# Designs tried in a protein design chat: VH-VL binders against Rusticyanin (rus). Part 1

Scores and structures below are computed, not measured.

Target 1, 147 residues: Rusticyanin (rus), of Acidithiobacillus ferridurans (p0c918)
Amino acid sequence: TWKEATLPQVKAMLEKDTGKVSGDTVTYSGKTVHVVAAAVLPGFPFPSFEVHDKKNPTLEIPAGATVDVTFINTNKGFGHSFDITKKGPPYAVMPVIDPIVAGTGFSPVPKDGKFGYTDFTWHPTAGTYYYVCQIPGHAATGMFGKI
Positions, changes and structure headers below are counted from each chain's first letter, unless a header gives other numbers; antibody chains aren't numbered by Kabat.
F, E and O stand for the ipSAE by ESMFold2-Fast, ESMFold2 and OpenDDE, each averaged over both directions (binder to target, target to binder). V2 = 0.75 x the mean of E and O + 0.25 x the DockQ between their complexes.
[cut] stands for letters that were removed.
The coordinates of atoms that the task and the answers printed are left out; those that the model quotes come from them. Centres of patches stay.

## First folded at step 1 (VH-VL)

Design b1 (framework fv_brolucizumab; at its last look DockQ between E and O 0.08; V2 from the best seeds 0.00; counts 0 for: pae E 11.2 > 2, placed apart)
Fold by ESMFold2, look of step 23:
Formats: structure tokens, sequence, C-alpha cells
Structure b1 (fold): chain C 147 residues (1-147), chain A 118 residues (1-118), chain B 110 residues (1-110)
């Protein structure tokens, strides 16, 4: 279920991402990785995801790792989701993205200085995946990335 | 006590231009709403024109792209539709409508009539 | 482009009748369909979203059903206030900002 965080708490959570940035890629190593994703951090374009302060980066994750994902919606005025699929772009404005293999569902809209966040754990098999927002129009206009 | 009020319609000649306004009262559309224009030719059905996202991004029906421009002034709580190179087939009542982010319209203005006649 | 076709185009009925209006999509739109009521000289009013969810303040005599390509709007017991034109609208477009309305169903008094 969704929890709430203040802005200082959000900043602390963002620092827990275990990836390393190289260009447009965030690379993870080890048996357990922690991915912290945000929807539209202040100063980033709408609509987008940010991981390790990069817009919609490619995530390189070891096959067989345990992936702990924290998703935080920092986009005042909008709900978002962070959902993992094997279906690649392009996406329809009102998508039926199938299958969703792991994810969050729709976040609450940030209000009164509080931001919704949630966690999930995912155990990927080898292969290519995508992370997408299922709010109508968002994936179609670029709110997705590759894993 | 929420409403949308359109204005700026009238009679124009083919090739002319017109700017429509839509003012919101009882709510602020800046952060939570996609504001949309929909038109209806006399005696005909509804036809989507385009919308504006928070942050100013716009999207248009294929037939409107390049001729119509949607903009907003959040300080006036007002949405605009600039229509250029008007044609007879643009004759319609133009509505503004509120979209809560699910792509259907929960609140509509009364509409303003645009007549394009040679 | 998704084409929405309503039937019938015109329907005559009496107060108290059960009224059924159908909307058909040229391809599957899942459940992404809304229904609107429009009275002469007035703007459309949202009745139903997501095929079957009733908008706040809409009388419970209105209901919607369907998924995929065929959808219905039902008025269980027609009231004098219900004589109007009804539109369906799909929102499962393939490009940002494309919306498709049905051509309308005009409901008139017998």
Amino acid sequence: as target 1 above (147 residues)
Amino acid sequence: EVQLVESGGGLVQPGGSLRLSCTASGFTFSDYYYMTWVRQAPGKGLEWVGFIYSGGSTYYATWAKGRFTISRDNSKNTLYLQMNSLRAEDTAVYYCARDLGYWYFDLWGQGTLVTVSS
Amino acid sequence: EIVMTQSPSTLSASVGDRVIITCQASQSISSWLAWYQQKPGKAPKLLIYDASSLESGVPSRFSGSGSGAEFTLTISSLQPDDFATYYCQQYNSYSPGEYTFGQGTKLTVL
C-alpha cells in the first residue's frame, strides 16, 4: 500500500539507490540491488521518471538479482505508476500494457507537502524489460525506460 | 459553484482568424487538470480539437495541427484557442472541457459559436 | 482511427420506459468509454466513465455496461428530464490527444 513522506524524507530515500551512473545508464551490481525511482523530480520535464538523478535511464541489473524498488511520486498535481513489462515502445495513449510483471499501480497525488511512495521486490530472469507509467498519455509521451 | 465560460466566438470570413477564451471559476486548473477544446458543428456530433497538459505541452487532432494553437494564462485561470486560416468546415460551437487525467471530460463550458461563411 | 457507431440514431420513448442505447467501436477499446447527455442549447454532461462507473450526482436510473467493442447505456425508468441526445466517447487512442465520439442518439418523447 502507499505511504507518505515529507520532502526531507524523499531526499533521504533518493540517496539509497545503489546504482552507478554512466551516460544514460544506471548500472547495478551484487546479489541485491536497490532501485529508487521518482516521478518528475523538481526541475525535470513532465512526464518522466528519474533514477539516480537521470531522466529515464537504462537500468542494467544483474540477472538473478533481488531487486528492491522504491517508487516516489514527487509530481505535484499528478498520479503516476512504476510498472515493469516486457512490452517495449511505442505505447498507446490509453495503453493496455500486458503483461505487467511487477509494479506499483497508481500513486496518490502529492498534496499538502506529502509525497506518496511504495516499495516492491522483483526477481528478474535474464532479458529485456521496460518500466512504464500507465497513466493515460504518459508512456506514449516518453514516461518509460529500459531495463 | 464550478464553471467554465467560453467567449470570443462570432462571424468570420474564410481565411480569417479568431481567438477563443475559456475562464474557469470555482477551481484552479493549473496543476490537476488537462484542459481541452471540443467542437460541435450545427446539428452534428462532438469532435475533439486538442488539449494542454500542465507545464504547457499541447496536443492536437490531426486536422487542427498547424492551424490551431492552445495556450493558457494560469494567473487569469484562462485557456485560449487561437484559430487561423479558418474554413467553412470549422463552423461549430466550441466548448472547453476539464479532463481529470483519465481522458474523459467531467466539466464543460456553455460553448461559443464560430461561424465561417464566404 | 477508432470509429464509434451509436444505435439507434433516434429513439422515441415514453416516461417510465426502459431505454437502451448501444455504442460499437471499430476495434477493442477495453473499458475506456464514457457516456454524455446533451440537452438542446446546452453543453454535454458526463454520465458514466470507464464503461460502467456512475459520475457523482447522476441519477441511479442510468447505468452502463460492456467491454471490448460493444457498450450499452441503460435508463431503467425514463423521466421527463432524460429527453436529450446521448454520446459515447472512447479514450483508448493510439496517439496522444486523439478522442473519438459517437455520432449521438437523440431520445425523444413519444
Scores: ipSAE 0.007, ipTM 0.513, lowest interface PAE 11.2, mean pLDDT 83
Fold by OpenDDE, look of step 23:
Structure b1 (fold): chain C 147 residues (1-147), chain A 118 residues (1-118), chain B 110 residues (1-110)
Amino acid sequence: as target 1 above (147 residues)
Amino acid sequence: EVQLVESGGGLVQPGGSLRLSCTASGFTFSDYYYMTWVRQAPGKGLEWVGFIYSGGSTYYATWAKGRFTISRDNSKNTLYLQMNSLRAEDTAVYYCARDLGYWYFDLWGQGTLVTVSS
Amino acid sequence: EIVMTQSPSTLSASVGDRVIITCQASQSISSWLAWYQQKPGKAPKLLIYDASSLESGVPSRFSGSGSGAEFTLTISSLQPDDFATYYCQQYNSYSPGEYTFGQGTKLTVL
């Protein structure tokens, strides 16, 4: 379920990401990894994900790993989702994506200067995946990344 | 003391360029999601210019696009505003402001005056 | 672009008065409204955020209310330090001109 966090809490959560940045790729290693992704506004009207301050980076995650995902919505005016799918681009304005794992669902738009976040766990098998926002128009305009 | 200090303002001719700086102190500059520029023409109201995200992504007011560029150097705790093709109507006090990610501004510099005149 | 209209544009009042400034949005902005105070030659100062939340350090005589398209800033008992120009600012829209300010309300001594 979605929870609220203050800015300091969000910063603390961002630090939990276990990936290493190289170019536009964030590489994770080990049997247990922690991915922390945020929905960010800059680039309107095209929202995007950020991991380690990288825009929609490719996430390189070992197959068979236990992936703890923390998704943070920093957009005050919009809801977002972080869903993992094998379906690659292009995405329709009204995507019909059935996530391969229970994702985040649509985020609320928190008030009172709070951010929204949620967590879920994923166990990827070998292959190519994508993380996408299923809010209409978001993935279609680029709010997705490769795994 | 937590503060922002703008610099770089001055007199410039129409068509000229100017780069403003905003130096942050008293807080961890890199910890904040957004830094913003806001200007105020003499005797007029406040006008948002644009902002930069911690990751470097930027967004600008429609009127500012193409002429104004915001950047930041976290190692120097400094925010920049590059202004090109300046016009008389760009004459204003330019403020940098801290956005905690809440879309309002809780910390402002004292501003630096830019005067565009022939 | 969301247009913010403040009323009145100018206001004269006396110390001790109850002062009300209104900000109207051209469309609903929920509660995404901030109020700032600005004195001549000084930077704006945040007073209220999220329509009704008082910024830390701001005197309790300041209060904000409203939602949707109608908002008010109230000074319960005007103090000498309160004579200034006040601005509302919306941050609901992410379209160009996302951060639009009202034109300001200048509060002067009667």
Scores: ipSAE 0.019, ipTM 0.669, lowest interface PAE 5.7, mean pLDDT 89
Fold by ESMFold2-Fast, scan of step 1:
Structure b1 (fold): chain C 147 residues (1-147), chain A 118 residues (1-118), chain B 110 residues (1-110)
Amino acid sequence: as target 1 above (147 residues)
Amino acid sequence: EVQLVESGGGLVQPGGSLRLSCTASGFTFSDYYYMTWVRQAPGKGLEWVGFIYSGGSTYYATWAKGRFTISRDNSKNTLYLQMNSLRAEDTAVYYCARDLGYWYFDLWGQGTLVTVSS
Amino acid sequence: EIVMTQSPSTLSASVGDRVIITCQASQSISSWLAWYQQKPGKAPKLLIYDASSLESGVPSRFSGSGSGAEFTLTISSLQPDDFATYYCQQYNSYSPGEYTFGQGTKLTVL
């Protein structure tokens, strides 16, 4: 399910995020929203997610919106995932975080100038969620954010 | 001001050892994915030595593996290069450099000279 | 390993000249190429990344182009501060030795 993108394509995809930044929060509006998340985007620490030029921001999504998520692994040397759960921190190193309500599964490690990316659509009900990386140790060491 | 400063270079005999240090100012290593060592022999081009991930995992050039070891201490904001079994061909200026995750280097130290000679 | 070859190895030019330096990869590297400037006795300085993206603070007279296996660095109007050695570097491969640099192009006063 993973597609490959060149760096210019990654940069174009990052610009498709429809959110607005306020402090450490990215706020979305409308009936359809587009979230573009990157794993360890250049300039951001390992391990972390980047959304709209913010590290692990809180995402505010309107109840009832259709959410189109694009996740890109820009972290050379490592695989990552972007999975949504109701389970909040702290996270254990080894057991998988469960339940997962939507997500990507594990990305390929970037190779040959190409970055793995995938898209999924999520239809949230009202509530608090978290986006996490399921690679062992990553969420436990900070690779997560709140929705 | 954001900078990297190398130290520990000097004259060593063939077969000897040296430990180089690289200290960061204006940023912290724990905020960045990995750090790299690059060397340059007098009058020659740039040659990659190895890099270290934020968690401590390392990769080395084939010629450096087994003789050179990279380590970091994020609490001291310092990167190290331990060089063993030095040869005359290891004579070079050694630079530490910052990699933001794409394996090109946006910030370089001024370098420290290592001379291996008898 | 990917081999990077620069041409010319040396060139002489005058202030105000348009200067072109070429870098060839032994296999396709997409746009995963950076250019560095190194002045005598100084550390290298990043000029361009992703083949064509100008690093912050670098004068606009520098530009990069190319993709695949052939790349070009252009200085549109040479200034006295530009006499230096220029290096290309690929970052496409994922094996030890992946940070492969070209041999350098030394730009001198004509």
Scores: ipSAE 0.012, ipTM 0.565, lowest interface PAE 8.2, mean pLDDT 84
ESMFold2 (binder alone), look of step 23: mean pLDDT 89; pTM 0.910

Design b2 (framework fv_brolucizumab; at its last look DockQ between E and O 0.05; V2 from the best seeds 0.00; counts 0 for: pae E 16.6 > 2, placed apart)
Fold by OpenDDE, look of step 23:
Structure b2 (fold): chain C 147 residues (1-147), chain A 119 residues (1-119), chain B 110 residues (1-110)
Amino acid sequence: as target 1 above (147 residues)
Amino acid sequence: EVQLVESGGGLVQPGGSLRLSCTASGFTVSSNYYMTWVRQAPGKGLEWVGFIYSGGSTYYATWAKGRFTISRDNSKNTLYLQMNSLRAEDTAVYYCAREYDFWGYFDYWGQGTLVTVSS
Amino acid sequence: EIVMTQSPSTLSASVGDRVIITCQASQSISDWLAWYQQKPGKAPKLLIYKASSLESGVPSRFSGSGSGAEFTLTISSLQPDDFATYYCQQYDSYSSDLYTFGQGTKLTVL
């Protein structure tokens, strides 16, 4: 379920990410990894994900790992989701995405001065995946990344 | 065995500065812990000062902002509280305490170190 | 900030007594309530967290209940080791001051 957090809490949560950045890729290692992704709005009206301040980076995660995902919505007045799918781009404005794991669902609209966050666990098998926002138009306009 | 040991307390004049230390043992402070300072004036209740998360993100009580700074040295597994512009009302036993990831409570506390601010 | 008010501030009781301490929050804090025991010259000790969960190693005679804005700590049968000051503590992520404590309840021998 979705929870609310203050800015300092969000900053603390961002530090939980265990990945290492190289270029546009965030690489994770070990049997247990923690991915912290944020929904951001760098330029209205096109939102994106950020991991380690990288826009929609590719995430390299070991197959068989336990992945704890923390998703943070930092957009005031906007809802977002973080869903993992095998379906790659392009995405329709009204995406029909079948997530391979129970994702975050749609975030509530964050209150003023507050952020919304939630988490879930994923156990990836070998392969290529994508993380996407299922809000209409978001993935279609680029709010997705590769795993 | 988990232990927290505060040090650095003492007598200081108003307007002075003091840095407290809290050395943790029996556990490694990871991204899952918020290391916290809590103080207690003599004969009074407990007052939260602030915390620091694994990478250095800090948050303070409204009253503490600007005068108190929390930091840590991971290599020493030690927490610090820098106190500046001290006032008489800052006289208290200062405790370091451990909080696990957003649990909202403190499961381990140090023995505390006394800070006395007096002219 | 959320103000926590304990009652009573002082309480005298005898060994074997059933003791109840109340903590009231100025607004709802759901179940984000912890109880601590503190003896003179010692650090607080966690007793209860999440309003009703007993911390490991704490005697079963201690119990917590409540939700929202009203909470209670109960000692079913007071033991000599239980004379101390007890504090409730709330956590609220919605406030600028995330943690606040009650003023304490001093439990003394009658």
Scores: ipSAE 0.046, ipTM 0.696, lowest interface PAE 2.9, mean pLDDT 92
Fold by ESMFold2-Fast, scan of step 1:
Structure b2 (fold): chain C 147 residues (1-147), chain A 119 residues (1-119), chain B 110 residues (1-110)
Amino acid sequence: as target 1 above (147 residues)
Amino acid sequence: EVQLVESGGGLVQPGGSLRLSCTASGFTVSSNYYMTWVRQAPGKGLEWVGFIYSGGSTYYATWAKGRFTISRDNSKNTLYLQMNSLRAEDTAVYYCAREYDFWGYFDYWGQGTLVTVSS
Amino acid sequence: EIVMTQSPSTLSASVGDRVIITCQASQSISDWLAWYQQKPGKAPKLLIYKASSLESGVPSRFSGSGSGAEFTLTISSLQPDDFATYYCQQYDSYSSDLYTFGQGTKLTVL
């Protein structure tokens, strides 16, 4: 289920991502990893994800970690999703990317100074994954990153 | 170069209404910016009034809600503050300011316009 | 609301002095704090944001520090152009009063 956050609450949530940035990669450490992703954060191009002030970064997660994901839609006028798949690019405009191993589903469109956010926990097996937006055309035009 | 110019201040009787304008140049008020009003009573500190989001939604300080309304006219690149049911305590210089996109601090300010509420 | 309290309310100093102004929040605001300078009859000017980030064009003699509930603005070597009132402002509120300012510190010539 989607919750609502005010702008100061969104700013606070963004600071909870404890990853370390190196180039276009965000590296996490520990047995529990907290990833905070935003859809089209102000200053970032449409469509894109932002993680730790980086556009669509590669996320490096320790083997065996529990991943707690918070996803916030900051893009006025559009819904987005944050879904994890083993299927790599290229992505078709339609239909939806399948299979999805974990994710949020479609967010509400931001309204009245409130931003939709949700969280989920993911327990990956070792391997390569991708995070994608399932809105038709978004992953096809670049709204994805590698894990 | 960013400029904000306020106008519309003046003397008004208690219970009256007044509309302030803030015209922007060097940027577009609807384009990825939050536009804010901040006031300052003579010899006192700064007090936030409210803002309008880049998409048009507004948000107000608790004391301003119901009496003050923020709007904009994108064709004139102008922000407005409609003030109703004015009281002596509303006497202040009213500043228009640009809130930096997402952050919540004010990077550019207008010179201010004085509103005096007096009988 | 988050209440911001500055100390001192007034401060007299001489050119060349190191000046420190303190700002206290009624609760933790992490580093979501800005500092402004206001000269008589003029609008405020942003000096520092996110507690310690110097705004473009602001002289390097200005610096900010602190986190949580206690913050400082330092002027390392006071210049004549620095006599003004200084305000801190928080932007971490979760309530309807999203932004609150300190009462100001007036810096005057000794």
Scores: ipSAE 0.015, ipTM 0.547, lowest interface PAE 7.0, mean pLDDT 85
Fold by ESMFold2, look of step 23:
Structure b2 (fold): chain C 147 residues (1-147), chain A 119 residues (1-119), chain B 110 residues (1-110)
Amino acid sequence: as target 1 above (147 residues)
Amino acid sequence: EVQLVESGGGLVQPGGSLRLSCTASGFTVSSNYYMTWVRQAPGKGLEWVGFIYSGGSTYYATWAKGRFTISRDNSKNTLYLQMNSLRAEDTAVYYCAREYDFWGYFDYWGQGTLVTVSS
Amino acid sequence: EIVMTQSPSTLSASVGDRVIITCQASQSISDWLAWYQQKPGKAPKLLIYKASSLESGVPSRFSGSGSGAEFTLTISSLQPDDFATYYCQQYDSYSSDLYTFGQGTKLTVL
């Protein structure tokens, strides 16, 4: 289910990300990690994801961790999704990715200063994954990253 | 190994209907992200018709929408093209094709089945 | 709609010739382009994807190049099996007509 947040509430959610930035990588440690991803934070290019204030970073997550994900759509005028798959780039303009191993589905469009967000929990096995937006054209133009 | 076999083509009068079948072997149709129909009029080039997503949603070229319907029977590993309100311009060989992963190009094609729309 | 235009429409060549076929897109498609070979009475066969990547089992005499709006298919030394019609196909469309093909280039024996 999608909930709504104001921009100050979004900033508070962003601070809950437990990762450490090194270059273009966000590294997580421990048995439980919290990933906070946003679609196109103010000041970032369209289309993109931001995690820990980095554009489309590689996420390094311990195998077997419990991963709590919060996804927030801050992109006024657009819907987005945050979906995890084993299928890497490149992506078609109209991607429909199956299987999605975890994800959010399509967010509401931000309206009246409120932004949609949702949470999910994921239990990764070892391997390479990707996070993608399934809105037509977004992954094809760079709205994705590695895990 | 991977095979696609179309059937159901034939002679039909204008305004008529016809259902084409595409039976797959060597892979499961419902596990492939997109399965596609492409047609080729005699002596002409290739034209995309539409596809079906592994989850069942369909998408069509503008000219086909409303007249053509793609469906699937997972128990038979078969996809279908239902063609209604057929016109002479629909005369073509109809191919089913497998889209590689989800990138938009087609790595396997069936042999095609001929549809002739003639009075 | 992204229109794909091939040149030449027909081409006559001899075994051993180097053959170049051009495909022009009506707008930039990055490198989201495929090439197909179709022999008479047969289905198309994928040759090249992502503008320059050879499909497995395709002879190395075939190569593709280009990005943006102009692409080429090259056959370095034509063989008897290479007489066919060749199509380019874009897969970068964001429109309701997602995939469009060039009109074809028929390669015939001289």
Scores: ipSAE 0.007, ipTM 0.496, lowest interface PAE 16.6, mean pLDDT 85
ESMFold2 (binder alone), look of step 23: mean pLDDT 90; pTM 0.928

Design b3 (framework fv_brolucizumab)
Fold by ESMFold2-Fast, scan of step 1:
Structure b3 (fold): chain C 147 residues (1-147), chain A 120 residues (1-120), chain B 110 residues (1-110)
Amino acid sequence: as target 1 above (147 residues)
Amino acid sequence: EVQLVESGGGLVQPGGSLRLSCTASGFTFSSYDYMTWVRQAPGKGLEWVGFIYSGGDTYYATWAKGRFTISRDNSKNTLYLQMNSLRAEDTAVYYCARGDLYYSGWFDPWGQGTLVTVSS
Amino acid sequence: EIVMTQSPSTLSASVGDRVIITCQASQSISSWLAWYQQKPGKAPKLLIYDASSLESGVPSRFSGSGSGAEFTLTISSLQPDDFATYYCQQYNYYSGDPWTFGQGTKLTVL
């Protein structure tokens, strides 16, 4: 279920991500982790994800943690998704169909200064994962990161 | 209350390097602020140099890529512009400025500017 | 690159006049445009953001209008303090282009 946020609400949601940035990595700690990801923040290249103002960062999450994800589409004119998979790059132009472990599905296109966002909860086991956009061509052209 | 102060300008020879600093007072560099450098050649208009976001990602004007590097030290509330391979055309007052709201591209506050003169 | 063109480049006016400065973008920028005032030897000062929102502390005689590719800054009754150079700036971050400024409009005493 997608909700709508104004620009001040988007800024407030981005600040709920408490991960720590070091280089190209955002590191989380604790039993419950809140990841806030955006699709194409102002000034960032199309297509890309941003977490803590970092383009497609590696996310380090404690094994067994409960991960609450908020995904916000800030890219006017385009839909995006935030989906988690064990399949690593390279990605085909067509969407990564299977396996998707958790995710948002396709966002609405932002309109009239409103931005679509949604939440989901993910319960990872230990291992390497990737977050990807399922819009055709997006992951193939770089819209993904490592977990 | 809220201020940005540039320093490090001066006379430099063509091919030389300079590093400019911009220090904030009355506010802290936040996780979702832009910091930017804008220059103005004598008697000319404003020209954007580049942005830096709190996480360190940078974006530059095409003419600045490869010669200019923007960095920041959030713990010192200081923004930097490293300028290499300077040319006479780089002579300008260099301003630092802050993006007022995340997702906003307007700038407030601005620093007072620091003059860089590239001449032999 | 989005090119911003201001007209006129130079404008002469008298105190009390209604002054209009225009800014044209080479492609649509929605309402993502700011106006700045710059006096000689000083840093630019923000007047208007999001095409029509007046910055706090800026006199109500200043107003902005427009959307898409054509924008105007209006000074309803010119005061002596208003003789300055005015710049528009686009921030259409969804275009993938960098932020760009217009060339400036210098407002002088007639």
Scores: ipSAE 0.006, ipTM 0.560, lowest interface PAE 11.8, mean pLDDT 85

Design b4 (framework fv_brolucizumab)
Fold by ESMFold2-Fast, scan of step 1:
Structure b4 (fold): chain C 147 residues (1-147), chain A 120 residues (1-120), chain B 110 residues (1-110)
Amino acid sequence: as target 1 above (147 residues)
Amino acid sequence: EVQLVESGGGLVQPGGSLRLSCTASGFTVSDYYYMTWVRQAPGKGLEWVGFIYSGGSTYYATWAKGRFTISRDNSKNTLYLQMNSLRAEDTAVYYCAKDSYIFGEYFDYWGQGTLVTVSS
Amino acid sequence: EIVMTQSPSTLSASVGDRVIITCQASQSIYSWLAWYQQKPGKAPKLLIYDASSLESGVPSRFSGSGSGAEFTLTISSLQPDDFATYYCQQYESWSGTSYTFGQGTKLTVL
């Protein structure tokens, strides 16, 4: 299910995010929204998510929207996941975060100038959600954001 | 449009200290850039000094540890290199360079460089 | 520390020549390699990243190849603007926190 992208292809995919940035929040509008998130290395060994050049931003999505998510792992040396949960922080190091309502599963580790990416579609009910990485310790050390 | 401008270079005596600045224009210095300092001694090649990852985490060449400190102030759109206990061997043009944090650790924008001369 | 070795250290050539510069890493760096051009008194300019991807605005006569530990920069037909020093740089970040450059290859007019 994971595809490979070169760096120019990653740059092109990042341009497809439909959100607008204000502070540490990315706000989406419309009946269908496209979220493009990347896993990045913001200080080895503490990776984070990047959306629209923002670290772990809050994502504001219209009620009733269809959410198309593209997730790209650009973090050399590590696999990551982009998984959506209603469970908020703090997150424990060892246990898996449950329940997961939508997400990607674990990405390959980037190699040979190629980055793994995948897409999924999410149909949220109204409410507060979080996007998290399920690699043990990653969400516990800050690899998550609010929706 | 997009540029980095270094300042603060000059003549300093061995054992002295100097602080270099690198001010960005045309883009915002943020947690998502790997910002680096690279130096070049007269007539020599490029030598990495250190970099700052997002959030302020810093890493240095082994020879720079304990003497050089990299920091940034996002509100001033500026990167700094604090150099202490300077030696004649530190004489070089110092460049700051920007990488898009998401796009790996190669340097797509460079400043013009500032010359530091350590003379005894 | 990953050591980058360039060959040759100096090279003289004429306009129109095909020029080849080689870069060798002391261990595998996959394709995590960039090439830079530096003219006297100027900052380096990025030419190629990820071993073979041409930076926007760089002339198509420049190309890169290689993977693992051996890499090549080729100029297919040398132009007057190409006389410069060329550097390779590795960015294999899993090994830790160092970026290393090759010693440089100085390309001079014959």
Scores: ipSAE 0.034, ipTM 0.623, lowest interface PAE 6.1, mean pLDDT 83

Design c1 (framework fv_daclizumab)
Fold by ESMFold2-Fast, scan of step 1:
Structure c1 (fold): chain C 147 residues (1-147), chain A 118 residues (1-118), chain B 106 residues (1-106)
Amino acid sequence: as target 1 above (147 residues)
Amino acid sequence: QVQLVQSGAEVKKPGSSVKVSCKASGYTFTSYYMHWVRQAPGQGLEWIGYINPSGGSTEYNQKFKDKATITADESTNTAYMELSSLRSEDTAVYYCARDYWGEYFDYWGQGTLVTVSS
Amino acid sequence: DIQMTQSPSTLSASVGDRVTITCSASQSISYMHWYQQKPGKAPKLLIYDASSLESGVPARFSGSGSGTEFTLTISSLQPDDFATYYCQQYNSYPWTFGQGTKVEVK
């Protein structure tokens, strides 16, 4: 279920990401981590994710952590998704990326100064994962990152 | 630095059409919406519509939906607005403006005067 | 459409004066901005989201208000501030502007 946020609420949510930036990597610590991802944040190229003011960063999460993810679609005119998979790139335009181990499904398109967001909790096993957008063509053209 | 540079002034006859351009530089063109706003001589501002240059989706003020067509060319970082079936009431300065984060216009073009007269 | 009405339409003031311009929306809104326009020039953003000062805008400009009533204040008017000021709502399509308030030399 998607909720709606005003612009000040979106800005406040972006500040809740608990990671620390180093180069193109965002590193998380603790038993519970909060990842806040935005789709095509202003100033970032289409299509891309933003986490902690970085384009498609690598996310480093401690083994055994509980991951609380907030995903906000800030891209006017387009729906996006934030879905986690063990399948690495390259990605084809079709078929859909499968299997998905956790994620949001498709967001509403932003309208009337409101932005769709949703939360989910993910309990990863140790290993390498990727976050991807399932809109056809988006992951294939670069809308993904490594976990 | 961000710049929006518009095409030069136009003088047109009633019933004709005109296409105004707005060339963007200094930022990623597809990351921001481009809007068009007009100002009749001595009057206030009136919003016409916008385009998302990434994918070309548009939204129009209902007043202008049959008058204006907004397009964008990603290869040249240029937005366009075509006005059809020109009338004297369409005489105005037309501005392009970049939409930043929540639909405020942080950068504007210099304006293009379109004069419709016989 | 949401109507934006400014008061006053014209204001005469002297350098150093405190100037207040009001903008009234025909229905409750959460999103509005203020722009400044000098003769022969494009508008410039001053205040976004009712109260946030745009980067590079002098601190003498401030915005306040919520719901249907919003104000722009210039704490000590400078020669560069003689201009027309517009409020804008972006709460719903179509975006609409106030009619403008012209601040001119007394």
Scores: ipSAE 0.014, ipTM 0.532, lowest interface PAE 7.7, mean pLDDT 86

